VH-VL binders against Large ribosomal subunit protein eL28 (rpl28). Designs and how they scored, part 11

Target 1, 132 residues: Large ribosomal subunit protein eL28 (rpl28), of Dictyostelium discoideum (Social amoeba) (q9gs21)
Amino acid sequence: MSQDLVWSIIKKNNAFLKSSHGLTLSAEPGNLRNKNSLKYSGLARRTTIDVAAVNGKVVVSSKIVKKAAFPAQSKKTTTFSTVNTRKTARFVKTLATQYAPELRAAALGRLHRVQSALRSAKKAAARKAKKN
Short names: E, the ipSAE of ESMFold2; O, the ipSAE of OpenDDE; V2, 0.75 times the mean of E and O plus 0.25 times the DockQ between their complexes.

## First folded at step 4 (VH-VL)

Design C10 (from Q0 with heavy chain K52Y K54E G104A, light chain D95Y; framework fv_ecleralimab)
Fold by ESMFold2-Fast, scan of step 4:
Structure C10 (fold): chain C 132 residues (1-132), chain A 120 residues (1-120), chain B 107 residues (1-107)
Amino acid sequence: as target 1 above (132 residues)
Amino acid sequence: EVQLVESGGGLVKPGGSLRLSCAASGFTFSDAWMHWVRQAPGKGLEWVGHIYSETDGGTTDYAAPVKGRFTISRDDSKNTLYLQMNSLKTEDTAVYYCARDDWAFAMDYWGQGTLVTVSS
Amino acid sequence: SYELTQPLSVSVALGQTARITCSGDNIGSKSVHWYQQKPGQAPVLVIYDDSDRPSGIPERFSGSNSGNTATLTISRAQAGDEADYYCQVWDSSSYYVFGGGTKLTVL
């Protein structure tokens, strides 16, 4: 399992907009079902927190689309190892608390799933290498 | 000082129900993930279940032996964690510990435990 | 389900080094935590994330984790170190998994 897996969370500053849950296969980045299920509002802040498995590492990124006369978008990315579970979880919690508190549980749950997928992939790769 | 104090343990008949409480102090309870862990007399530690903080969604997960019979809940206004135990079996006899998780998927502080005995 | 295996007991002479193992399939890819439990007392976290010590835990306690085996090392063993020791990991299917525990006897 050398393919990348992507989880994406989109928030709109609307009390009734709930987080999307899901695992999206990263073969075609534009095919994110979670994003396609939501409508964008020009009057709302939109925050995306992505947790992905890239080259055996956990990659956490955030993207903020601001409400302004000239809207600005900022993207930041941080890479973590799967064995540094506490540090990664603390980072994701802090990030979610600052930008999207109501998405915190979803972001932490996705981190858990990404770390689990990476551990399973490493185990599968080790078995395949051993049999070759 | 972080303190966790369990209460509500006692003797109960098979098929009965019991509710345990865990009173927390010395930290921001509403931010903490909490666990219940049990230990049968003379045996090892066994995870029972956990609950995330309300800010993290308040979701719960349970060990297979208790799934469907036990329910974990919390009241952040009272800094208290609960374990509702239904359909109790003799094999549920154990000291039940309340434990805090600071997002390391580990238990960094534990209460002293409360004994639950399920027998006739 | 995921399983962790520990020896039932380990003996160490006063002042010597004790080593307690925790074996699991590819455990080196997981974060291992260690708990100390003295008779009649609640467990105490002594090592987290393989090798980190909580505040208040003596430097005599250290940990390692690679391949299929994690190890808790207690140097300069003291009478007060006599206890049961448990390893623990998180697993996506089994959630929180504890080893069976190892009784450490200081002679």
Scores: ipSAE 0.008, ipTM 0.559, lowest interface PAE 9.4, mean pLDDT 78

Design C11 (from Q0 with heavy chain A32Y T55D D102E, light chain S93R; framework fv_ecleralimab)
Fold by ESMFold2-Fast, scan of step 4:
Structure C11 (fold): chain C 132 residues (1-132), chain A 120 residues (1-120), chain B 107 residues (1-107)
Amino acid sequence: as target 1 above (132 residues)
Amino acid sequence: EVQLVESGGGLVKPGGSLRLSCAASGFTFSDYWMHWVRQAPGKGLEWVGHIKSKDDGGTTDYAAPVKGRFTISRDDSKNTLYLQMNSLKTEDTAVYYCARDEWGFAMDYWGQGTLVTVSS
Amino acid sequence: SYELTQPLSVSVALGQTARITCSGDNIGSKSVHWYQQKPGQAPVLVIYDDSDRPSGIPERFSGSNSGNTATLTISRAQAGDEADYYCQVWDSRSDYVFGGGTKLTVL
């Protein structure tokens, strides 16, 4: 993935707070470690967890990727407002514990960064509104 | 004093339709995800479906046995949750509870239930 | 679909400790919630997130969850604890799953 595209994603969506490499141009950021890393070999079943900011909301998704010869994905997506930070953290903990325990700390860290970025954006918007 | 009160249950023939209501009070209804859970006579609890708060997208999810036949909706101005049941089967006979979602998909408060009997 | 298994019945003597199990594949990786239901009444949440108690639930109620088995423990059992108990988890594929329920009898 080009660095210009990664910068555009950071600028527009606040899903990434640091530059990193991507796998495809059409994919939303799915790398919880803020680093491009393929978790599936394309030959085995894998589960991933993604945390992203979309339209001022926190989107948490999980998916299972099947063998490359017979590709299939089962995806679950849940959207949370920034008002329900405790509920969102519980959901992320539950998903990580069930499907990717090794990603639990990284997923919670990413959630914190996403929520902080959204709070900062809301505060900046409020300040701008008050200048009118 | 969180309170949930179901209504609308009754006797209906197979293939018929019925709409259940759940009146909520004692909390800010619009902030919460809401569930429908059923219990056949003498049997265990079975999740039916849920609806998220508007802040969380207002989307619905359903258990496989009712998907395509049941619809969950809410009216936040009236603090009321609904379950529209279509194409009812004898296997849908149960007490239907509404329940409030809290922390990691636990159901912290439940209504007293309303009985739906699907029989010829 | 994901399934939770509970014993049909458990008996405990007054003042003794009751243990109700909930078995599921890798359930220790999930958050388990427990509900108490008395005859003719709605369920009441007694434990959430494996081991946490809601406000108003006595400290005699506790929970644990590891490996393939979650356990609800009721110490110093009282006559009023006699009820059906259900475990429940959320699974990304099956959504909300309840165990079959366990009838607790206080002798």
Scores: ipSAE 0.006, ipTM 0.550, lowest interface PAE 12.0, mean pLDDT 77

Design C12 (from Q0 with heavy chain K52R K54E D102E; framework fv_ecleralimab)
Fold by ESMFold2-Fast, scan of step 4:
Structure C12 (fold): chain C 132 residues (1-132), chain A 120 residues (1-120), chain B 107 residues (1-107)
Amino acid sequence: as target 1 above (132 residues)
Amino acid sequence: EVQLVESGGGLVKPGGSLRLSCAASGFTFSDAWMHWVRQAPGKGLEWVGHIRSETDGGTTDYAAPVKGRFTISRDDSKNTLYLQMNSLKTEDTAVYYCARDEWGFAMDYWGQGTLVTVSS
Amino acid sequence: SYELTQPLSVSVALGQTARITCSGDNIGSKSVHWYQQKPGQAPVLVIYDDSDRPSGIPERFSGSNSGNTATLTISRAQAGDEADYYCQVWDSSSDYVFGGGTKLTVL
């Protein structure tokens, strides 16, 4: 597959997740991605790791395009509760280390921001419940 | 502290079905991802599948040889993990272990296993 | 389709150091876990995250992982260390993968 097509699909999926469940994240193109600009068609692998909040949970998604006679993309998603912080951090670290080590710090930073946003949302909901 | 006890194994003919259970105690079962791992007689360990905690989405993943035939489920109110095995094949003959994965993508505690024999 | 390769057997003399290898493509980028299984018993986790020991596992057990090879090292081998040893990784494309196992014999 072409690199442009893969990035378009990933961008649509990330926007879809971000717009759901009333959690607003920045619309800037700061989504976690990597682009390996190898010049030879069919010889490069490209990986995207995305971390988003969906329905009060952390959703980690990864996509890779395999080099082969028939290029195929693999996509996996894993959902984590906000109380499993250690397991979520390990999952993100492991994915980044295996497929995109140059993005490991950025991926963990995004995870911490998503977890902070969810924590803030919980506190706001608790205050609202207390008043009502 | 942590205890896992499997049950439900037995002899079944090819094409038959069995349901295995794993009773868990000594930890917060609802927060743990749980695995089924099998071992054919005289062979090595083979991952069968897992189920994530309900708080982490409750989704399941399976090894290719069992996908479409086996179903993993859990009942957090009973601290019990299940493996529903359908369309059993002779190659499914193995000791089936229940194992916990608390946080490390590792099986930190294992049950004693239950033997499933698929033969005529 | 990720695969881990272990030697079928390794022998060690009492009191000497045993080394059991686990080979896989770029395994050094993964966290390797090691299990000990004695005849008729369930496996026991002896090393997690390449080199860490669970509570109750003696310091004689250690591990390393770099490049294409992870190694379980058992120093001052004892008769009670005779067992099958399995390495295991999580791979996003293959999920949980075990090596074929290595039988350790203490001479």
Scores: ipSAE 0.026, ipTM 0.641, lowest interface PAE 6.5, mean pLDDT 80

Design C13 (framework fv_ecleralimab)
Fold by ESMFold2-Fast, scan of step 4:
Structure C13 (fold): chain C 132 residues (1-132), chain A 121 residues (1-121), chain B 107 residues (1-107)
Amino acid sequence: as target 1 above (132 residues)
Amino acid sequence: EVQLVESGGGLVKPGGSLRLSCAASGFTFSDAWMHWVRQAPGKGLEWVGHIKSKTDGGTTDYAAPVKGRFTISRDDSKNTLYLQMNSLKTEDTAVYYCARDDWGFDAFDIWGQGTLVTVSS
Amino acid sequence: SYELTQPLSVSVALGQTARITCSGDNIGSKSVHWYQQKPGQAPVLVIYDDSDRPSGIPERFSGSNSGNTATLTISRAQAGDEADYYCQVWDSSSDYVFGGGTKLTVL
């Protein structure tokens, strides 16, 4: 599956996936959102940056949560070619520097590995295609 | 401000050893991939090797001419990069620069001032 | 092993456009970076990822990369642009590869 190609820097932080456990219903902003919502309140409010290889391209997915009295979040998915390493690195660095500096190194390192793997895979595929 | 400062260069005889240091400041050193690049007097730039961030496995890679003789290491607690040079040859005579690849471009965005290593009998 | 070829020297008149080439097999599929080095100084990154400028590098510096040739273009050349210029790529088989360098003289 394509999910096999997705590797999130989130998985390096065990606390991130379980941080919302133990929250009371009264901590939720709206009562109509109570059903199953408390399990995800911490996850839904966390800034995440995911880097994956999909169909020979680099896909960067982000959920940016600004810390405020009334927090807002924005979700975005952006696709980049392996040839534009700077454009992708700048995008990731800008997101991390502005919203989650602690994730910057992990996200950039992940991006570099994904891009290198895709370049290697394309080279291997080209060599295989030329051998009859 | 981002800065890299090399030290440890000097005169050594063929077959000898030297250890170079590179002190980093002004950025999160532990996040960066660090490189050594050398330049023989009057010649061009030549990549020596690199060490990845510990987040990316902390592994090292070396250019063919130095593989097996040189070792790159880092001490993130001291923000310092090292190059251990063994079995030195006259062909290793060069200014040695440390350089940063912080953004994953496979480019060297910040360079130190360099330290001269002379291998001569 | 992957190789990059640059001319040994290029001359340009004050105020004119200099072009420095960097040739390599299918270099257009790679990201090319350019460094400026003045005598007795460390190199300075002037172009990265084919055509982007680091903060502080004037717009007179631009780059392109297609097919087998990458080009660094310096418009409205100034005396202070005299330097050695190096191109550089990463290659999966050769790691980090530099061109031989080009000496730019401003006449």
Scores: ipSAE 0.006, ipTM 0.547, lowest interface PAE 11.1, mean pLDDT 78

Design C14 (framework fv_ecleralimab)
Fold by ESMFold2-Fast, scan of step 4:
Structure C14 (fold): chain C 132 residues (1-132), chain A 121 residues (1-121), chain B 107 residues (1-107)
Amino acid sequence: as target 1 above (132 residues)
Amino acid sequence: EVQLVESGGGLVKPGGSLRLSCAASGFTFSDAWMHWVRQAPGKGLEWVGHIKSKTDGGTTDYAAPVKGRFTISRDDSKNTLYLQMNSLKTEDTAVYYCARDEDWGFAMDYWGQGTLVTVSS
Amino acid sequence: SYELTQPLSVSVALGQTARITCSGDNIGSKSVHWYQQKPGQAPVLVIYDDSDRPSGIPERFSGSNSGNTATLTISRAQAGDEADYYCQVWDSSSDYVFGGGTKLTVL
């Protein structure tokens, strides 16, 4: 599955979506967006880390917005089964430590909640199948 | 007993194509992320690309020098990993290893013996 | 792109302790893995996640990782430890990165 397809599924159809918002970087001097609010001063660069449940799997997404005239954005989406718990936790830890250390604890907490929700959903589905 | 066996290496001219195979046994292939790593003669290890397990989505990622020219695929029914190499360059000359990554935190715990690819005119 | 730097070679006397370094910007925030490669052979994972040993790797092999330097330590060096050693990390911008390798000579 392509990265764009996974992103679309995460954004539109996931009841267990959990996200960590990014860090806003301070503006460069000479910001041309001169507004009456400091919120419009300078360049805003956001790094976001999202952890979501999609079709019984854990999906971890990251996004970096380039502040230069360069038009590209760096997006990465990685899908993990619940079986690869150690790999998933290490990935989230590494990603958060590298791009958004301030979000590390929140991202790991969200991962644990997403994994717990997936385990609960599987148990509920099994119970419902047994009663039918 | 985990075993990885590469095949398909050989001599090819610049601009040519070659397909490598890696036959896996001794583990649940469909659960493992698989890598291709190369080593030019007398040089160090260089990551080529990987493919995630089917259970983790089966997506691929590539090192910048090979992106757009190389394609990694897998056939879980045959326990086989593939590397399709197109538009080969002399700097692609190397021993190509396949390697397994199974819940190690992005480490490669088992490697094949490698297959030599020589790209020369 | 992210880069790892290793010394080209390290020498150790039989029975002494060898230390092989792997330097990278803020490498202590990453998980470092170490591979041993003997001539004509495939690499073998000897340390993963900074300091853990795979089954079958002797306790003489240990690792550490802090700040900008990770270290592979081989105590009570044996002739059979002579090999090239590579460090490796995963980096979100560069994916899988290997160090240049260090040749260990046992004197």
Scores: ipSAE 0.032, ipTM 0.650, lowest interface PAE 6.1, mean pLDDT 80

Design C15 (framework fv_ecleralimab)
Fold by ESMFold2-Fast, scan of step 4:
Structure C15 (fold): chain C 132 residues (1-132), chain A 119 residues (1-119), chain B 107 residues (1-107)
Amino acid sequence: as target 1 above (132 residues)
Amino acid sequence: EVQLVESGGGLVKPGGSLRLSCAASGFTFSDAWMHWVRQAPGKGLEWVGHIKSKTDGGTTDYAAPVKGRFTISRDDSKNTLYLQMNSLKTEDTAVYYCARDDWGFFDYWGQGTLVTVSS
Amino acid sequence: SYELTQPLSVSVALGQTARITCSGDNIGSKSVHWYQQKPGQAPVLVIYDDSDRPSGIPERFSGSNSGNTATLTISRAQAGDEADYYCQVWDSSSDYVFGGGTKLTVL
């Protein structure tokens, strides 16, 4: 359920009111908490995989971020229905394998949580619809 | 029940052409990626090529040994997959299977149709 | 081009555990799928996504994938398990790649 939120000092609480949720997983070479941040070893690149629930569907996105004086970013997104659990899982696995193999297990775990949440939301909506 | 039935195999001379068909039933064919996989007598499985669903653009990809000679197509109105084989070589002799993709693996296979390329 | 290597043959005694390997560079970062083929028949999917079983495949079939080697494990081997087994992956540079196949003999 954790995702990087962009908020202003005025509207920081509005990020939590959106009901939307997702997970951003990133791989950035040599950028652990205990590593010396003064070490400069070429341009750092990071790959992120985001799995989120949007409008009752699973949205998977990937980003390549180049850490430089002028950061650049490219992004791809793919949308899936909750009915296609198997295909969505394999897509996430393939995406992780292509961009960040170390994130594969975590990304699949997030996908399963997102799909479970969407199924629960659909059941809740169905119960409300039965209550006239 | 998912079924795939290949047809069109036979004997052809080197340099000749042949067209294979695969009749699909029991699933929404238009949503599926489809593959051709072959197996030479007494040898292992070899991927030939695939065609994506209409929703994913209907594009094709081929294994290096057949690229430029083989063409994969589909007719979603007839639930049929095709393999057009041109400039056939003796090393193309094999049983040809059509198979359904389930995101990178082949969950259902046809019975296969034998193509023999010889003089 | 990406290559998968399997042993040509593996023998197992009735009731014992057979292990069939599939070796490839960094194969643990890929999804590995396994097919069983009996003489004169089409291949049948027995394991997908490293370790998942299709409906109808016995619990005796399991899979693993780590580092440079994926393994198909057949516990409590039966005569009917005698067949050729193929591993398969998708690779961005080679598309769909099969191993050379392993003949499993039970006896």
Scores: ipSAE 0.007, ipTM 0.546, lowest interface PAE 12.8, mean pLDDT 77

Design C16 (framework fv_ecleralimab; at its last look DockQ between E and O 0.02; V2 from the best seeds 0.00; counts 0 for: pae O 5.1 > 2, placed apart)
Fold by ESMFold2, look of step 5:
Structure C16 (fold): chain C 132 residues (1-132), chain A 121 residues (1-121), chain B 107 residues (1-107)
Amino acid sequence: as target 1 above (132 residues)
Amino acid sequence: EVQLVESGGGLVKPGGSLRLSCAASGFTFSDAWMHWVRQAPGKGLEWVGHIKSKTDGGTTDYAAPVKGRFTISRDDSKNTLYLQMNSLKTEDTAVYYCARGDDWGFYFDYWGQGTLVTVSS
Amino acid sequence: SYELTQPLSVSVALGQTARITCSGDNIGSKSVHWYQQKPGQAPVLVIYDDSDRPSGIPERFSGSNSGNTATLTISRAQAGDEADYYCQVWDSSSDYVFGGGTKLTVL
């Protein structure tokens, strides 16, 4: 199996998988109906977890909205070099448990679908190389 | 139940010839790629060659040490795989297994029990 | 020609976890398959496509593959797991390549 062919198919599938599985998971920790005002100087907090395939790798990212003391939202991203690793599952489980417990099952389910798609792309690339 | 049964092994002198057979049952033989894999006494596994299904062209491929000396054929009407071995050398001494390939031809999902070929003066 | 390297032997205590490695250049880009061979018997497929288990193989057998190393893991090792283990890949230039085999001893 040609490495160039394998990478070409994985690259195409990664772009497609990201587009097809681009659903962003989010958590809302506070009351949504209360009005924010200058008197309280409060902020709405929302944590999101995204799991996607990028360049043949599993990318896990999270977004943590800080208090309104600054305009930017903090992002944490972690890239894993393998399509099937226990480290990725443990990382996603720990991240969701710590920051968004209500999203844990969905985040792990998304991870499973992304990993399965990457394994399928590897198999498809191998089959194309053998056919050619 | 998939079954593969090799036969035809024995003692042969260097330069001699021997034909092995593998009787297959429990699956659609004509749809499968079939392989020969050998194992010298006390040594590891070594792929010898294969024959593709008729649908995939019916062609053969061989490992370098046996090219030009060994010929793989099949008779789909008898569910039988063959290995014709010519110009045998002492380094061809091994247990010869027939094996069924997976649907895409990457690995070996069922193996026979093997037949011993001894090449010695 | 593509080559696979395995340790000659691995020992594991009864009930413990055994790990058998298979090393190859960029093996993580290939699909790795594993066979168990007991003395006087034919090989038996125990893992295919890096981590998939054929029907009838207990879940104690698992596999992984990343970078330059694939690993067969046997949890809760039993006396019946004592055997030779071979890794195998298909490579477009070398066809079917086996590792040299690893003798697993259960102590």
Scores: ipSAE 0.187, ipTM 0.689, lowest interface PAE 4.2, mean pLDDT 81
Fold by OpenDDE, look of step 5:
Structure C16 (fold): chain C 132 residues (1-132), chain A 121 residues (1-121), chain B 107 residues (1-107)
Amino acid sequence: as target 1 above (132 residues)
Amino acid sequence: EVQLVESGGGLVKPGGSLRLSCAASGFTFSDAWMHWVRQAPGKGLEWVGHIKSKTDGGTTDYAAPVKGRFTISRDDSKNTLYLQMNSLKTEDTAVYYCARGDDWGFYFDYWGQGTLVTVSS
Amino acid sequence: SYELTQPLSVSVALGQTARITCSGDNIGSKSVHWYQQKPGQAPVLVIYDDSDRPSGIPERFSGSNSGNTATLTISRAQAGDEADYYCQVWDSSSDYVFGGGTKLTVL
């Protein structure tokens, strides 16, 4: 099944859709901008890149669908500490360029947001620890 | 322990053909991107081409100098990588290494000892 | 095509620190990998992703990458470190690109 066909089926009906201020957003894995569109769809696209926070670390993943008719999916994942943000950025740049150049900006944007969130969480945790 | 062992090298005339093999062990071969890298005598390393894992599409890509002449294939049931070289040129003379790619296909984490291919009249 | 430039040779005295550079346009935005090749042997990965070491590689080996230059640093140089060293990157236009290699001589 083509990604266009999949999108036509799921664009209005999937478990990850969220409504906010009249806009339809998506929380699906692989959606770098949380936009309900084919370009950013983690479900419909044959190739996706995802950047997420997991257990206080940055997790970068990619999904590749081999054939449209046989949707065997391959997922690769790499975990980064929050210590070396430049290294992670370089990796994401390289990965995006290799697998999905059109998502490069979105991937880097997500990375920035994830890193920022992790830093904030760390600070919050530290404050809590100091209080106890 | 990861092992890569190349074979099939030898002397061949210009315009001739040669098939190299790389026997892999110590890892799940079917999951790995595999590469060929060559080194002319006294020269540096030059990437020749790669073949992706079946799960990643199993596609191949080649360096410009060998495109149309060289073909990379794999037999996962035999844990073997191949390089079919046709229309060989003198400038193809080199030690040919098989190498395992990292999970993302950015670098080469293990190399074989190489096999020498000499193209000469 | 993307190109990497390395010095042809670098010399270091025993116990001293060697630095081998790899230059490329905005190479700091790429991941740089380094290989050691001793005479008559196959290349061995010594640094990947700018600064990470594979298992079995001594801590004397370190890497950095910024701007237009990546650097392989070998501290406390030993006789066994004498080899050719190659930097390598992946580029969307050029695929896998190697530097020309640097011969490290330990004096």
Scores: ipSAE 0.028, ipTM 0.689, lowest interface PAE 5.1, mean pLDDT 89
Fold by ESMFold2-Fast, scan of step 4:
Structure C16 (fold): chain C 132 residues (1-132), chain A 121 residues (1-121), chain B 107 residues (1-107)
Amino acid sequence: as target 1 above (132 residues)
Amino acid sequence: EVQLVESGGGLVKPGGSLRLSCAASGFTFSDAWMHWVRQAPGKGLEWVGHIKSKTDGGTTDYAAPVKGRFTISRDDSKNTLYLQMNSLKTEDTAVYYCARGDDWGFYFDYWGQGTLVTVSS
Amino acid sequence: SYELTQPLSVSVALGQTARITCSGDNIGSKSVHWYQQKPGQAPVLVIYDDSDRPSGIPERFSGSNSGNTATLTISRAQAGDEADYYCQVWDSSSDYVFGGGTKLTVL
């Protein structure tokens, strides 16, 4: 299964993240990046699952991307509060199983990292507020 | 307002065939996962099968009791869902509901009124 | 195949709280959805994702899900709540699974 990893840079000593971290996981059925196959040269679909931190919340999105001269995509998005960690994990697990089962473990790992980053950002913000 | 209207139900003999239709309105049909759910007289709800949205590939899945006998299709230009039922058995006697899946296809947010299919000799 | 178990019937007195259970192996790891069906009518979604209510469903309807049991709670029961209630989950091996249904009688 193909996967794309995109990380945003965070400034040292600015613990409230101003830019989102993103991990994009993709599935390309029967398609190899470095080999010319019928699906690679023709119309092929990718399913991606993105888990990111946006405005202190966990945002999960899934999209189908067509590999064509003019790419098109359909995107679905759901937003979760950090207090609903069990519900969010269940959603991501189910979503990955239904759309891209081979991405399940990676998506859950990404969710854990996003939740950890949000907890760290909130703790840093609280510490900064306490000093002032 | 979301509306789903089933039609095509009726009486058919065992081994026969029947085609159900579901006319959808009030939403972008091509973006929705569409399902068939049935209910035998006096019994509970049973999922029959679904067809994914056009954007999610339009693939179909079926419950074990109907796999190989039933076929689900859609015509997005007419906002219509179909259920082709072949090799019907008395156990297929039920009210057949057309239902719309939520945005992720995990549950059924709107249901039609249902159409009765009776399989008897 | 994955299975959900509901009691066949539950009775509640007018104005009291009804609780309808839905049991399944590790159901707390799944999202549970609930449907209300009145005689001769199509089912209506009353709870989705364990505890969320669709627009138009009164706050008297609530849900929970943990361990092996999900519960639909109907507080201040009204005569109009008398219906069959079905729980439902999605499972990777069984797709869409419904409970057997519970008939709620409002006394």
Scores: ipSAE 0.540, ipTM 0.800, lowest interface PAE 2.0, mean pLDDT 84
ESMFold2 (binder alone), look of step 5: mean pLDDT 95; pTM 0.962

